VH-VL binders against TSET complex member tstD (tstD). Designs and how they scored, part 2

Target 1, 154 residues: TSET complex member tstD (tstD), of Dictyostelium discoideum (Social amoeba) (c0hlf1)
Amino acid sequence: MINSLLITNNNGNIVFSKYYSNINDEKQSEYEKLLYQFTKDEWVNSKNEKHLVTEFSGYITVFTNVGDLMLFLCGSEEMDELALSDVFFPIIESLKDICKKKGVTEQNFIEQIPKFILYLDEIIQRGHLDQVQLESIQNYSSLKHDQPIKKDNV

## First folded at step 4 (VH-VL)

Design u03 (from e07b with heavy chain S105T Y106W; framework fv_erenumab)
Fold by ESMFold2-Fast, scan of step 4:
Structure u03 (fold): chain C 154 residues (1-154), chain A 124 residues (1-124), chain B 110 residues (1-110)
Amino acid sequence: as target 1 above (154 residues)
Amino acid sequence: QVQLVESGGGVVQPGRSLRLSCAASGFTFSDYGMHWVRQAPGKGLEWVAVISYEGRNKYSVDSVKGRFTISRDNSKNTLFLQMNSLRAEDTAVYYCAKDYYGSGTWRHYGMDVWGQGTTVTVSS
Amino acid sequence: QSVLTQPPSVSAAPGQKVTISCSGSSSNIGNNFVSWYQQLPGTAPKLLIYDNNKRPSGIPDRFSGSKSGTSTTLGITGLQTGDEADYYCGTWDSSLTAVVFGGGTKLTVL
């Protein structure tokens, strides 16, 4: 199962987080501190969206740099690096798509978070991979956004 | 003993410059992010700037951007704040503070060790 | 004007309990970890709570923190005269790329 997706700026500040497992704030905090500790030296060396991997405390995390952002996708022990990379790819492509006009920067991403959430919900449902084709993700996300307000009982 | 000692404060006229220093001891300075926080007379805390453990990443509050520069010298266990184009509203006690986790992410900002502060008064 | 909203003052008698609130938005308290600080008159601030609800070594268990949504609270039980101070909440704001503090709450022990 996918446990979490974290997106940080180059300073390690988390600008987006989504936890799929029922992990309390204390465990989230511990994971994030260890993640920073184990990956901070690789942030400087990350380039060309190369997928890197780190393992600690029974978690496997795949991470990469996209523009001004670092992305971290965490899975539990039942997932391997290849399975995580399969999920990671459509997430990265979605991020590039929503930021394509102004580039992948912290400010532009923050402005696009609502749209990113719609894309993400098409890729991952309850910690499991759903959609992998960008065109399908775009189309289904737009349908959800434009759904008419139900007029029953209100 | 873990401590931070600020210096460099004083009375200065508007438009002039001042450099604050913060000497660290009793912990591995190069493992921690460092902050500057100020407090105007009778007012609350206002965060000024932060610098990462290695000195690469810096953030500052918008009101000081282009005027204040945070820097550090890990070989000397010293944090600096270069203050240019000082204004009356910069009058405050300036504290240096250590981030509470050595290897935590920046969204875990918290300041566990504070200096006693150095006073900056911008007055004509 | 502070980005995080705290009541300006609170008061109670020795031995009582007080709760100090701090309200923000999704860009600060909602998505980041909160800390609380105590500032006694004429002194530097002291960290009371980090990571929403954890105490540094040396902080009595009379002090507690909690976070719910975009708000956080500091609880103090068994109030003592030595608790009379200003209290500040603080957190990172992702949209401002800055640490923000509440305006401070003055606790008066009656």
Scores: ipSAE 0.015, ipTM 0.609, lowest interface PAE 7.0, mean pLDDT 84

Design x01 (from f08 with heavy chain F103W; framework fv_fiztasovimab)
Fold by ESMFold2-Fast, scan of step 4:
Structure x01 (fold): chain C 154 residues (1-154), chain A 123 residues (1-123), chain B 110 residues (1-110)
Amino acid sequence: as target 1 above (154 residues)
Amino acid sequence: QVQLQQWGAGLLKPSETLSLTCAVYGGSFRGYYWGWIRQPPGKGLEWIGEIYHSGSTNSNPSLKSRVTMSVDTSKNQFSLKVSSVTAADTAVYFCARGPLTIWGVDYYYMDVWGKGTTVTVSS
Amino acid sequence: QSVLTQPPSASGTPGQRVSISCSGSSSNIGSNTVYWYQQLPGTAPKLLIFKNNQRPSGVPDRFSGSKSGTSASLAISGLRSEDEADYYCAAWDDSLRGYVFGTGTKVTVL
């Protein structure tokens, strides 16, 4: 299963976070600090590379640069790099799709977060990969528009 | 085989600062919490706190105002300072290793321990 | 201060079973896994049981742990003279935001 998806700007500041596993606020903060420390040097050297991987305490995190954003996907101990990449791919494609007309920038992404959440909910359900086809993600996410999304990011 | 070697001042006067260092041999410094536990003579164990290779700390609230921990990743060492000591700080101080567990059920334990350093605070 | 309560002592003869209780609250044992440490005279503590009931490599199966609600127990079967030691339970405490140890139990082999 998937433990977390984090998206940062170029300065390492979190602009979006989604945790699928039990983790308290203190451990979330510590994970985010450790992740930055483990990846900051790779990010500087590899801005235009495909996927990068880091591992600590038996957990694998795949990460990549998309436009002005850095995306980090962390899996449980049972997931290897290939399994994580299978989940990561539709997430990246969804991000590019919702930002297609204006580009993947911090400001545009922030404006699109509500739509991104709808796409993400089609890709990952209860920490597990569900939908990987972009057209299906687009179609199914559109069906969930009949009432406002809660403002709380719980 | 991971081994922890510790050292520091053993005899202090009230109001001084306690300083202890722990060095890690035979294993990775990254991916673990590094902690301190103390035991006053004839009493039980008291958790002081922990530090990660990044320098992030978490410490016992009752001691937090007096405790400073640091890491030297180039030497695979971590250190403890306790300011404004009193006779109540007299104890054997142990350094220890804890696994870093972020996800799922929270696991928090010390699987490797240093041999201890006796610290006596007296005038 | 210790916030997990243990009996101060326990005793038995060789071959007997000894059980040590550890009583906590919803913020520690009730919400988190329990650990047991053995401290032989003059030595550093050694991890004896982790994750409620699992043994590290090298710990005999004579030692077993259990957890129920806000309490935990350590059982020593086939008691031996070398088991004479202080035993401490421990758990993370969500309210204190720290690791807490039990009051300790001195096991004497008669």
Scores: ipSAE 0.006, ipTM 0.531, lowest interface PAE 9.9, mean pLDDT 82

Design x03 (from f08 with heavy chain P99Y; framework fv_fiztasovimab)
Fold by ESMFold2-Fast, scan of step 4:
Structure x03 (fold): chain C 154 residues (1-154), chain A 123 residues (1-123), chain B 110 residues (1-110)
Amino acid sequence: as target 1 above (154 residues)
Amino acid sequence: QVQLQQWGAGLLKPSETLSLTCAVYGGSFRGYYWGWIRQPPGKGLEWIGEIYHSGSTNSNPSLKSRVTMSVDTSKNQFSLKVSSVTAADTAVYFCARGYLTIFGVDYYYMDVWGKGTTVTVSS
Amino acid sequence: QSVLTQPPSASGTPGQRVSISCSGSSSNIGSNTVYWYQQLPGTAPKLLIFKNNQRPSGVPDRFSGSKSGTSASLAISGLRSEDEADYYCAAWDDSLRGYVFGTGTKVTVL
């Protein structure tokens, strides 16, 4: 299962976070600080959306650069880097689709977070991969948007 | 197959500074905490402290004022200095890799250890 | 100084079961998980048990751990001559914000 998805700007400031595991705010902050420290020197190697991997605390995190944002996807001890990349791909495609009109910038992404959440909920359900096809993700997220309720996972 | 190789001064006089270095081979230097543990003759293990790749440290409060740890990421090495040594600092010193489980309830243990360096403080 | 208390020694004959106790407080074992390390004569410690009762790869199932309240226990079933060593419990201590070890138990195989 997926433990977390984090999106930061170029300075390592969190602009979006989703945790699928039940950890407290103190541990979330600790993980975020360590992740930045362990990966920041490698960010230049993630140009052109190249997937990089880091491992600490028995967990694997796949990360890459998309536009002005850094994305980090962390999996549980049962997942390997290939399984994480399978989940990461539709997330990246969704981000690019949502931001296509104004580009993948920090400001535009922040404006699109509500729509990104709808896409993300079609990709990952309760920490597990569900939808991987962009057209299906677009169609189902649009349906949910037309009938808004606080949360709907299917 | 991560291995830790350690070295440093073995014989010291009271008031001198202990200096030890540990080098990491066969695995990532980043992604872990790097720590020091000591064992006085005939006694148990005592945790000295830890250092992250970034240089951030956390150390045993009883030793904090005398302990300095550092990293050299270009060499995948980390070092320990203990100032103003006394006979009480006589021990075998081990370096170790600290393993944090952030998403679990439990978050710290040492899974890889160096072979140890014997340090004797005598007048 | 928070230190976990263990008996100084334990002994058994081959094939027997040996149990080692570890007593702590609410700031260490009572709030955090327990770890056990084996130290063969003249060697560095090796992780035997993590997260109270889990075994790393390569550790035989003869070794088991348990935790209750502020105390923990290591059991060695089917004792072998190769098990003669010093055993240490350990846990994170919230008040020290650091790692603490037990006083150690020397296991002798008769």
Scores: ipSAE 0.015, ipTM 0.557, lowest interface PAE 7.3, mean pLDDT 82

Design x04 (from f08 with heavy chain H53R L100Y; framework fv_fiztasovimab)
Fold by ESMFold2-Fast, scan of step 4:
Structure x04 (fold): chain C 154 residues (1-154), chain A 123 residues (1-123), chain B 110 residues (1-110)
Amino acid sequence: as target 1 above (154 residues)
Amino acid sequence: QVQLQQWGAGLLKPSETLSLTCAVYGGSFRGYYWGWIRQPPGKGLEWIGEIYRSGSTNSNPSLKSRVTMSVDTSKNQFSLKVSSVTAADTAVYFCARGPYTIFGVDYYYMDVWGKGTTVTVSS
Amino acid sequence: QSVLTQPPSASGTPGQRVSISCSGSSSNIGSNTVYWYQQLPGTAPKLLIFKNNQRPSGVPDRFSGSKSGTSASLAISGLRSEDEADYYCAAWDDSLRGYVFGTGTKVTVL
């Protein structure tokens, strides 16, 4: 399963975070601190959306640069890099789709976070991969725009 | 294969500070806890504490006030200091590596151990 | 309490099965997985069992672990002279927020 999705600006400041694992604030902060220290020197190598990987505690984190943002997707110890990439790809495509008019910048992404959450909820359900086709993600997200969103509804 | 090589002062007088270093070969610090365990002569194992690559530490409460751990990622080394030693600190000290667990209930186990450093505290 | 209790000794003859108990509390074994370490005379401990009942590569099938409630057990089947060693259980302790070892068991092959 998916443990977390983190999005930072190029200075390492968290812009968006979602944890699918029930971990406390102390563990979240420690993960974020270690992730920054483990990956910072490699961020330059992620240009042009090149996917890089880091591993600690038996967990794999795939990370890449999209526009002005850094994305980090962490999977459980049962997930390999290929399985994780299956989830990462539709997330990146969704990010580019919602930011298509003004480009993937920190400010534009912040303005689009509500729409991004709708797309994300179609891709990942309770830590598990659901939708991977951008058109389906767009269509199902649009249906939810017409009706109330309930995170308890799976 | 990852190997741990340890060294430090072996003979101390009461009130002095114990200082030990452990060097990591064949691997990096990321993804692991780096810890210290001691064993007094003829007795069992006692966990001293652990340090992460980030510099965060966790220590045995009975020793916490006297224990300082540090990491030097540029040299792939981590160190232990125990202040105000007494005869009760006489032991073989082991450094060890354990996998870091953030999202699980297990915190770690030690899969690689150094050979041990004998420390004797005598007046 | 923050220590895991083991019998001080256990013995057997070659080919026999020997079991070593490890007794803890709800804050350690009751809540967390158990680990076992083998220490041959004059050497550093070696991880023998992890996550209650799993073996690292290189550990023979003769060694097995189990956990029930606040207690754990290590079984050595087909006992051999080279199994003569000290054995320690270990677990994370939620109350201590640290790792605790058992009192240790010396296994003698007669």
Scores: ipSAE 0.013, ipTM 0.520, lowest interface PAE 8.5, mean pLDDT 82

Design x06 (from r06 with heavy chain V105Y K106R; framework fv_relatlimab)
Fold by ESMFold2-Fast, scan of step 4:
Structure x06 (fold): chain C 154 residues (1-154), chain A 122 residues (1-122), chain B 107 residues (1-107)
Amino acid sequence: as target 1 above (154 residues)
Amino acid sequence: QVQLQQWGAGLLKPSETLSLTCAVYGGSFSAYYWNWIRQPPGKGLEWIGEIKHSGSTNSNPSLKSRVTLSLDTSKNQFSLKLRSVTAADTAVYYCARGPTIFGVYRGYFDYWGQGTLVTVSS
Amino acid sequence: EIVLTQSPATLSLSPGERATLSCRASQSVSSYLAWYQQKPGQAPRLLIYDTSNRATGIPARFSGSGSGTDFTLTISSLEPEDFAVYYCQQRSNYPLTFGQGTNLEIK
């Protein structure tokens, strides 16, 4: 089952997120940190619209680069790479369609988010993936929260 | 693929205003922090300040009264103005990109402009 | 402001040797420390961020370690192109600050 869709710029700054699983804010933050740590080297390598698969803690994540954006689709352990790719392809096609006028850039995508949401809801509802519910999650509590830069007047 | 290209006046007299511009090519302009760093001849690096895509700024307290940072999102450019220059402002000035990772500003610089030598002399 | 002190000021080594460069902070910067390489006439190049993470395109021979106030940049086997000035930088507190640099020179 689909657990999340994250879209980041090339620095990993999240520009769009949608979670389908029953996960609290703390667990979402831990997942996002783990995703970054395991996939950060791929940000440089993902210049093509190719699908890569990574596994950790019973989850499978398919990710790729589309224009200036990186897309991450996460499914539970019961899904395989092919099932995730079947969902991922129409998402990528939708992104390209809504951004075709000015290209897939962070700014253009942000302007098109309302239209993207309509496309996304169509894809997920037809696949019945919005009914995904997770009973438990693996141990992620060891990750420390990153702190903002502190102000100093001297 | 990301490239920062900078330009501006290289020779100034004391009391004049330094003006430098940096243009961003090949990458996203939004959701980043855009920075200026300088390096006096034979010395180390000094952070001048940053401007976020939203227009919010932070600058080095030692320079803040003289620094103005601005951006032009229609041109993917950002600029530095440093007022009332003295010989101590002689340095190579660099523009640089500060990334965010999952919404957290990192405060380090992954891409730099080529540098502009600014000389202040009477 | 947080002061970063690098040592040694100059390190003379030969290709193939291991280089170890130190950066000490005047107060704790946690893990918020980066390393840069600068060659004459060029802008600095980001090598390592958040203590131990290699930046894009940086060879595996570069590694960072440390925490709090004591940090190390290690080059496991020097290549000719590695002879340059190295700077550390902290992002724990504003203003952002750099060390004074270590000049790595060929023996």
Scores: ipSAE 0.010, ipTM 0.508, lowest interface PAE 9.9, mean pLDDT 78

